# Designs tried in a protein design chat: VHH binders against DNA primase DnaG (dnaG). Part 28

Target 1, 371 residues: DNA primase DnaG (dnaG), of Nanoarchaeum equitans (q74mb1)
Amino acid sequence: MAKFAPVQYKYIIKAEFEIDGIVDREDIIGAIFGQTEGLLGMELDLRELQKQGKLGRIEVEYKRVGNKTIGTITIPTSLKAVETSLIAAAIETVDRVGPAKARFRVKEIVDVRSSKREYIRNRAKELFVQLLSKTAPDIEELRRELEEAYYSKQLIEYGEEKLPAGPLVEKSDEIILVEGRADVVNLVKHGILNVLGMNGINIPKSVVELSKRKKVTLFIDGDRGGELVLRNLLAAGADIDYVAVAPPGREVEELTNKEILKALKSKIPLEQYIKNLRISINNDENKEKYKELLSKVFDTKKAIVFDEQFNIIDEKPLEEIDKLPSAYGIAIDKILDNETYAKIKGKYQLILALDSNVNAQERVITLKDIQ
Short names: E, the ipSAE of ESMFold2; O, the ipSAE of OpenDDE; V2, 0.75 times the mean of E and O plus 0.25 times the DockQ between their complexes.

## First folded at step 9 (VHH; framework vhh_8fcz_2)

Design q6 (from p5 with N31D R100E S110Y; at its last look DockQ between E and O 0.05; V2 from the best seeds 0.00; counts 0 for: pae E 18.3 > 2, grease 24.3 > 24.2, placed apart)
Fold by ESMFold2, look of step 9:
Structure q6 (fold): chain B 371 residues (1-371), chain A 121 residues (1-121)
Amino acid sequence: as target 1 above (371 residues)
Amino acid sequence: QVQLVESGGGLVQPGGSLRLSCAASGFTFSDYDMNWVRQPPGKGLEWVSDISYSGGDTTYADSVEGRFTIIRDNDKKMVYLQMTSLKTEDTAVYYCATDEWTYGTLEFDYEGQGTQVTVSS
């Protein structure tokens, strides 16, 4: 139905030349067509390819230096890589332009899709700078001055215990509480200035007192050490409102800006965090078995049922999931949706799935739960 | 040396499902967050979803929340996008990408050809 479609070029041939004489554009283009005629057969004849729209306009940029002409040519092509390479090689055989001796060398063949990524990166940077200049032209200068005051000097000290802190801990209604000095330094480097550090596991009284008058987000490492810090804080009577957690096995002091911001954005209320811990602890003794079963079914378009010892007892394509017997559990290569759940409801105590869109009465463990 | 290869696209009807795959090589895959981005016909790139390097956190664009699930397998060096309840507006070329922060801004680093998803009656 399409009446006309735009030509999409795949590659750009870039070549350099040096000509021992003064010539013009038409001389250069004429030599290219003339000296490649017949070399690659009629299917790759440059004039025919250009007529068919498979070669774009040959762009020539040149300058005259003394008695020489030097420059570059650029040829867009919609041909495949092999044909483009043959064309490029043929251009290198051109050894004269008019009466003048010439040398042509292909510098590169550019894949236009990889150039698209470079364009996106460069253009995004330009637009970002324009936005900052338009909205707040002096923010970077002010930020740099504040950073020099704190990055080149020591952190401020908070309380009788002289705890490491960012400069905004007193002014903010909310604080971010971290385990130690290295965590404070990392957050301050990334612009989080309402941060207060502790002396590791030893809970300072100034922290407990502050927690009762400000909103506190505890930002902990993703290992068992972070859980111990939380436990000690609660035992000391601290009033913790939210918990943010570094990725599993990572420490707050080593996080990138993106990881810090995502973790703080994903903070959860303390009670919810404690509830999640109870669920995770109950499931971790069988975690490796869940991984094995999900891995076995993943990308197979099948479901498998297993007993209480996690031995596979039957397996069928997803289309036949209703034909599987009742068992201790089922693993499916699918997001658990209402249609699928209707077919398996009440037949299993444990459901392993890629993800879930339903509130099942059975225990559901997803790929996210075990990663 | 870095290589990202997308696959699994195709033609589906509205309400259908599709799973995209991305095979990664040439870098330490488990050190990087992974993203899906897409380019609808005649429009610019838009971000779809990401998953943290460990797989513990995922985020989604508002337009796909609740319908798409991003999944990674660090042992196989794969990232997937499970799509359900597909709409005509989801028609696009889908690319997988790593991310990095440069000069305090987020950038996406991709080198694949992408995979075409077409949602049409």
Scores: ipSAE 0.000, ipTM 0.316, lowest interface PAE 18.3, mean pLDDT 78
Fold by OpenDDE, look of step 9:
Structure q6 (fold): chain B 371 residues (1-371), chain A 121 residues (1-121)
Amino acid sequence: as target 1 above (371 residues)
Amino acid sequence: QVQLVESGGGLVQPGGSLRLSCAASGFTFSDYDMNWVRQPPGKGLEWVSDISYSGGDTTYADSVEGRFTIIRDNDKKMVYLQMTSLKTEDTAVYYCATDEWTYGTLEFDYEGQGTQVTVSS
């Protein structure tokens, strides 16, 4: 399964607790989640944050002293200092673990970032946001802009082509491949750090090379454009393992965290995706043309070859199908079998047949597909 | 130790229905989101559906959207997957799984043996 990109934590919340009862780790964790739910809104819901990779596991260390449970909790977070502080404060509101009275106290919030410069930069941004919050009732948009700017700066350049990428693209065994920089920015914003952008239709050599070393999930828009990208990638020799697709009509760059996660969770193996595409293509705008061509060969025991405009180029009896020239497509008055396929393999991009018993590499459209 | 025991699989014809069950133990069930994942023959593991800890939120893979329904009973520590309009492509071993973080990465934790679902005419 596609692993979510590793999250780099920025802060660690350390808190102490005292519980007037004997409880276990799960009880404590449950209490934290349960009692903080709704306090800070949906955006700062602990469970949601964990799903987003913005909050790590709550680590609990405790000992039993008499009839009390005393210990510490550690919560890593990739949130900003302000949000982290809010979360920390929320934790202190937990006053029960099961039936037992509890007291939580935040001991400290530790910045785990190694770079002082980075810290200063980030803190300044946070302080700026705080300042704005005092002057503007709704700073959500501004916050978003700042966040975007921040994450965009965290992007790295990958390869000789200087492709936009998340910082963990090399460190991760699996990567997410997207179409462009905007996609990368969005994914990085949402904690997907093992992402690489291709910057257009031309497939960079570095992408191809990287694809040979790593498992690759291609994350494409919910339109036909994504299909083209995939085709180009494959043509370039890239190894794609999985395909994730944005919701219909949506672009990867505009997806919400939930949408991103859903799409990535719903990724399918390349083979399956290709199979699905073949099915979808059979219902494309050319359905009527396919019908027409098949109708022409129906009950004739002939094969017809046609060009990309669906103009008939040549026709032959099925017995002479091997004598037909290469063309865009072929329509045959036969169920496509191994014998027939062997004769036409590699000559056509599209095969129209009554039915097919062959797993062809080419696009095969049958009568059933055009009904 | 987290224990997940799946059941309810079987052989069904296309268009048929099955209900999978997962019995959970060894953890505070009501505090965790639950997932169904499946492994088709010769294929990798794929996510199918999840349900929030409270049961209030559900999500589905596109391939099963509209056909599958995930439900949980926190009192019984059960999660269910109602499958309808089954397709041959749904043939797989189905697992119940919890979310797990490993080294900053979210993964599915499934320890059960799974339950076989076979859809064939």
Scores: ipSAE 0.005, ipTM 0.275, lowest interface PAE 10.0, mean pLDDT 81
ESMFold2 (binder alone), look of step 9: mean pLDDT 80; pTM 0.817

## First folded at step 11 (VHH; framework vhh_8fcz_2)

Design r1 (from q1 with T98R; at its last look DockQ between E and O 0.25; V2 from the best seeds 0.00; counts 0 for: pae E 5.6 > 2, grease 26.3 > 24.2)
Fold by ESMFold2, look of step 11:
Structure r1 (fold): chain B 371 residues (1-371), chain A 121 residues (1-121)
Amino acid sequence: as target 1 above (371 residues)
Amino acid sequence: QVQLVESGGGLVQPGGSLRLSCAASGFTFSNYDMNWVRQPPGKGLEWVSDISYSGGDTTYADSVEGRFTIIRDNDKKMVYLQMTSLKTEDTAVYYCARDRWEYGTFEFDYEGQGTQVTVSS
């Protein structure tokens, strides 16, 4: 009697019903599909989910008591908690089976993987009732609100800085390091519980200390901003072992489950990532402009400041480098060292130098990088 | 008791094809996502491909996408890697690996000896 497929499904929705009339199993199933059609949008349409294998067969058990039909429904799903809760709430809106009045009540949502999620179930019912009382319901807004509420409860605070983290950060030998809270929420949503977030560019001491004790994978966005995060971590003395990169143009906070897993499985050693950055610079469309600016400053004992179009704005001797204005970039006729960097830190987005002894916060391109 | 036995490797010319096999025993095979990982000469492990426990979803490393196909047979407890358009860079010992499913960690169990794939003229 009790035949379940626990490995494929994540949740089982169990609902009770009472119908003021005599109906068949097929009438009950038809009402569920029919009255939820279009209610949750095309991505959560029950017929489509069943075609995709994300909803199992709806099992119905019922008996007749007088002129009423009462019973239970079991719906297995491989969807995540929020989506399952939305479907459960939608089932409770079914008020007819054929000509008969019906009442559906979700009795429980069973977590096949032995996790309790009573909070999100209660919150989903509350929000869904509010949604249906509106003139223009927005199911995607409800979905986002439920996701934020649910996964935020799973986060912990780590260190004196109270950094956002998944619950397994301290217990795991390995951590996934991400830029911010939204990234942590997304990874926890997808089952990555050994994740730690930072405060963007300001590298917390707790992160640096943890990186020296654990194997660290830095998981960064697919844009140039990820390069900056890595540079700041290295400058602060963090011990990064691997780098994982989101697909081009994508942010970690917006990745799907498949994209997250592929990126994490495709992580590469830090050394190789740094080598790849140098190769990418050589294919940069502005490579010749970098060469031209470095050539202009070479053996002049000067620094040149330029705009986003690589037009020269100002030029001064190296001794007066601190008197140059802030701009898009600066090119200098020397090896970038700590003394020089202290004078220009935060004034530019791009630094062109002969070489570098500093892991600067800004993007640094040297002669070695562009050869 | 977990056993993963890889086979099907060999010497092949660039552009050639091979099919690797992995026989699994000692665990409930259909409960686990399965992977291929490889170790090129003198280098660390690289992830190659995975396949979900049901076989319904596959993912590939960028270096092999379009050339390799991962397949599983839950009845026979087998994982396969169909490799085509082989390059010298594909030279490695190939291991099949079980995902260790733990909250917050995705690790590989690669307990077999692996199978050597050598791509050269």
Scores: ipSAE 0.167, ipTM 0.695, lowest interface PAE 5.6, mean pLDDT 80
Fold by OpenDDE, look of step 11:
Structure r1 (fold): chain B 371 residues (1-371), chain A 121 residues (1-121)
Amino acid sequence: as target 1 above (371 residues)
Amino acid sequence: QVQLVESGGGLVQPGGSLRLSCAASGFTFSNYDMNWVRQPPGKGLEWVSDISYSGGDTTYADSVEGRFTIIRDNDKKMVYLQMTSLKTEDTAVYYCARDRWEYGTFEFDYEGQGTQVTVSS
């Protein structure tokens, strides 16, 4: 979905304000017009520009907080960049609204055509490939490579680990966390600039730290072990707020703009995602096997290790759990705690337990999950 | 002040239809993509559908695709959600929500009070 303002305007001035008093929209607008009058000459008079259609309606959004009025103004313009910048600067000189002291700050000037240009560029490429695809079957791969090369220039390195990221990853209050650089490239290509990529299986420290300061949406591939990725993140101490999932069988790196937007808008809270995972486990074809193994250890104070076919390989008392060999899975007659987990970490892919108080990296299935 | 006012909700039987309306004011309506979102009982907010500022592009959640249709009238500053083949799981408070203007941000900055949709036999 192309997200850009109507073509009639070139720029949008966005400013924030704080007023030490209770005022209304008309007061605010009046102050802007009144205090900027004459500052930039007649040619850049806001009223005149509006009459000419070069300046759009000043939109004011505000709320009252105590005895203050805070909010934002939005002003669309069809002026040139320089003229728009001058107007923006003039707005920051507004220092009162009625009798109340006021502070205006320009947050940004948005080029509304930037998105259109990007769309045109991308669409042109697509059309070009379509045109040539009939004659050159390998053009799609070449196109992908060229696009990646182009947009990779827009990527930044984040943290000590030099993680691939969009340029707004630090500035944004919300970030999109993805698995790899290719994902970052694709998202940045489509205008997602607050994206951070992880390198490899190990969760970088910088990701964990950043997750504590920002709202994080984990964006994972379809049909991938989202559970494992999430568990790894949680085990590392990362705070994940939402999970977005690519369409089944699709990778984030290959998604279209529309697919990306849809997936992100369809993000679900972490708790809901976890719940869904539990349901998935409950419907697992191996559910009965899990139950059987758990039943074997139940009230025995033992641990049993098993292979991928769920054959028992060995068993030991829980006190000797550290003496058990590595295998596909382990079933324990205990609530999984940090102490127990420390003894078995990295030795098994699947842990069956009565319950779990640990954010394990391994797949953990509990009695609750298979009820 | 930005205002969104939803209406059109009600009680309907499974398989039935409803049309929701949202009246927008306080901002340049034609500059913003608009969304419908819903909150089922005991669940979080769920995105349902969006429509581009021009009305030329629409997207739907998988759960409602083929059953719901979003449209807008920029002259009237209205957005609509035509719901058909309603299911019990469609029961929720439905909200109209405005897109934020920031790249990479997909949250909604304004929503109304919502309208209750109940699908029950």
Scores: ipSAE 0.390, ipTM 0.797, lowest interface PAE 1.5, mean pLDDT 84
ESMFold2 (binder alone), look of step 11: mean pLDDT 82; pTM 0.838

Design r2 (from q1 with Y53S G56S D57Y; at its last look DockQ between E and O 0.52; V2 from the best seeds 0.00; counts 0 for: pae E 7.9 > 2, grease 26.7 > 24.2)
Fold by OpenDDE, look of step 11:
Structure r2 (fold): chain B 371 residues (1-371), chain A 121 residues (1-121)
Amino acid sequence: as target 1 above (371 residues)
Amino acid sequence: QVQLVESGGGLVQPGGSLRLSCAASGFTFSNYDMNWVRQPPGKGLEWVSDISSSGSYTTYADSVEGRFTIIRDNDKKMVYLQMTSLKTEDTAVYYCATDRWEYGTFEFDYEGQGTQVTVSS
C-alpha cells in the first residue's frame, strides 16, 4: 500500500460508491465526468483540469457484490483546498451510472502534506524511542501508554456490553476477533478497523450474534491461552471461520505491522486449526502424564484433581465430584457429559476424561487425543 | 477492472526450480503491495509471500522462507516468484493477489485463473 501520493499533488479525494447494477470502470468514470460537467463552471471542469495537470487520474477500485457494484474512487489534485472541496462535493451529486442508480459519498479529503508531516512526526517518535530504549527500559511502557491513548480515540463501543472495536466492525462483512482492548488498539493502529475485542473470559452475547452474520477470524496470542478462548467461543455458540495466531510467545497487542499482516494472511480454517490442535496434544510433552493420570482413574469410578506439576491433590467418587476443590486439572473415569461438566465447570484449566460429548470451555483431553 | 494473469507453472522434480510471473493491469500497480498465494489440492488458500509497493520489503510464509524469492517490476507491472528447492508439498495452483484496504478491511484481491505447479518425482 502506497504511503503517500505523488509529491505533485496536494490533496487526495477519497470517495466510496454503491451502484445498483453491474458496471465497468469506464462507466463509473464516464458518469463522474458527465454529471459534473458544467456544474462548477469551465474553470473547474474535471476534464480540463486533467489536461492542465491539476487533476490526476481517477483511480477506481470496485467489486461486484450480487447485482451491485461497490467500491472507491481516488482523485489526486494540485488544486487549492476550496476548489478541491468543490470538486469533492460535485462528485457526491453523481446519482447514476448508466441506467443504474448510484450513490457516491466522499469519505475524506486527504492533505498529502499533512499526511507526510504526520508520518514524519510518528517516525521521529519511533526513532527517538529506539534511541532511548537502550538507556531507559521504561520508555517502552511509556510508548505503549501514549499509543494506547492516541488510538483509543478511534475505537468505538460495540453492543450492549460496550466492547472495544474498530469503527468498521459493523459495516464490514468480515471481522477480526481479538481477546482484549489492547489488541484492538494495536490493530487499529495499523489500519485494521474491522476488529472486535472481547472483555474477559466470558463470551459476550453480542459477539455470538455478530459471528452468525459475519465471517470471523479469531486472532489469538501465540500461547496456549488461545485454545481456551476458542473453546469458550465455540461453547457459547459463536461461528468462527478462521484462526490467526501470533508468533510463538508473542501477544497480539505487541505485534508489528508486518507481524500482524503475516499472521492474518496465514490464517487457517477453523477445522484445520482444530486438527492441528489435536496433533499438538498428541505430541505434547505431557502426554505421558495425561496417560498416567487417566490410568489412575480408569475403572475406579473416581475423579482426581491435580496441580500444575500433575501431583494428585485429592480424589473422590464420581458421585461427589462437586465436592472436589478447584485445581489445575481434573481426571475423571467417565465420558464427559453435560451433567458432569456442569458440576466442574470453571474449576479447572484441564479436564482429562475417557471421552467427551461436551463442547467444554476448559481444555479437554481424552484418550482419543493422546493415542 | 483489476486483472492479474499468472504464468510460469509446470511440472518439476523435487529440488527443482520454477519462476512464476504475474502480469497486472487495471489499477495503479505501484501503489499496492503484491502477494503470491497458493491452493494445494484438497486444501484451502495459503498465503506464500508478499512484497511492498516499492519492493523494499518482502515477507514469506515459514514453509517457503529461504527457498522462494518475490520480486516486482513496477515499470512493467509485473510480480515474480522465484521458487527453488521445490518440495512435493509445494504442489498447488499459484495465484497473484493484491493487498487491498477496502473500507478499512484487509482483503486479498485475486481474479486470475492461477498457474499450476506440480512437484513430483
Scores: ipSAE 0.169, ipTM 0.679, lowest interface PAE 2.2, mean pLDDT 83
Fold by ESMFold2, look of step 11:
Structure r2 (fold): chain B 371 residues (1-371), chain A 121 residues (1-121)
Amino acid sequence: as target 1 above (371 residues)
Amino acid sequence: QVQLVESGGGLVQPGGSLRLSCAASGFTFSNYDMNWVRQPPGKGLEWVSDISSSGSYTTYADSVEGRFTIIRDNDKKMVYLQMTSLKTEDTAVYYCATDRWEYGTFEFDYEGQGTQVTVSS
C-alpha cells in the first residue's frame, strides 16, 4: 500500500488526536478552523487558504474507544515547507473539540512529490517482477531473490537484538509477531507494516518488553500449530493477546494477501486458542495411549519407542537415545531440547516428552498438552 | 456520519435459513470492503465473511464456508448475508463492518445495534 495525494499538493500534514468525549467529524474540523483563526495572520488563514485551493480538505479518520475519540487528520497543502510547518504547529495548539478536551500532535509532514516518485519506482519494480514470473517461470528463484532484496530494504532493526521489523512496529498500538525474517518480508510485501520477527534467537528480551505495552497477535504456521513458540513466549513473560493461524498446510512466509487478511481477521483471543488446543487433544482417539506411554516413561530416565498401534518396540536409557530404532513414535523422560532433538530428528513421526524447548518438524505432545 | 443498519435477524430452527441486510450511508460505499462479524453470547467478536469493494472477491470463516453467502449491491449501498443450514453455534448478534487501515493495523468498525440471530429447537 502507498500514500496517495492529489498531484497538485506539495505536502501532507498528518496529525493524531485524542479527545475526551464523543464527537463527530464536523466538530473536529470546526475546532481546527475556529481555534487557529487569527493565530497565524490573514495570509495563513486556513479557511481562506482552502478557498484559494492552497489547502486541501481536512480528512479525518477516527474511532471511538470508550468515551474517547481517537484518530488522525490529514491536510494536503500546496504551500512551501515553512508555511506548512507553521500550520502544523498551529494545529498542535487546538485543545478542545466542542465541549471536550483535546490533544493534537503532528506525526509527520510528508513531501508528496518525494513520496509519489518513490511509490512509482517501487510499484514499477514490483510490476516488472510480476511480469517476469508470468512470462518466464524458469527464473522464479531469481524473482524471489530480487523481491527479498527489495522488501528487505523496507525493514528496520528493532531492539538490541536487531530483530527484523516493519517500519511501523513502534508507532502502532498493535503488533503482529512472527517467527522469522521471511515472514516479516512477506507481510511487509503485502502492506502489513506493524510486524516483528524473532529470527535466530530464543525469545528476545525486546519482544517480551514490547508485548507488555502493546497488543500482540502471534501469527503462526498452519501445520506446525505454533504451540511451542507460544509456550516459550509465555514462559518468558510475554503478554500475548491474540493468535492468528495460517491456513492448513500453509506457512506464513508463503501466504497471499487474501490469506494473510483472512488469517488476521480470524484471530482469536489467547485464552480461546489454548482452550481449543485442549479440546482437540481431548478428542484425539489416542489421548489415553499418549498418557499411558508418558506415565510409563515418567521419572525412569528412559526413552521408549512404539509402533502405530502403540506397542512398545524398544526401550533404552536417555543416554543411549541415539541407539533406538526408527519407529512411529518415541516417548522420553526429558524436556525435549536441541541436543536431544538432533539425535532423534527424522526417526519418528510423533514425540511424547515432558515439555519441549524445540520447534520440531514432528508432532510433539507434552504433559501439559494432555492434562 | 458513517451509518450501518443491520436487519433481518430472528428466531430460526436448526437447519433453517435467514437473510441479513445492512444499509450503509455516510461514506463512498463502493470504495470499501465490507464484512460481517458476529458476537455469540458471552464471547468476543468473531469475523464471518468479507466482500471486496467491487464484489469480485469473497472470503468466509471456516465455520461458515459453504453455508453462508455474502452479497453486495453498490447502487443501493447494501450488504447481505444469506445464511443456510443454520446451527445453534451461529446464534449471535451480527454486525456489518468496514475495515479500517492505519499504517498496517487492521480494525473492524461497526455502528448501530446489530441484528440478533437465534438458532434453537
Scores: ipSAE 0.013, ipTM 0.569, lowest interface PAE 7.9, mean pLDDT 80
ESMFold2 (binder alone), look of step 11: mean pLDDT 81; pTM 0.822

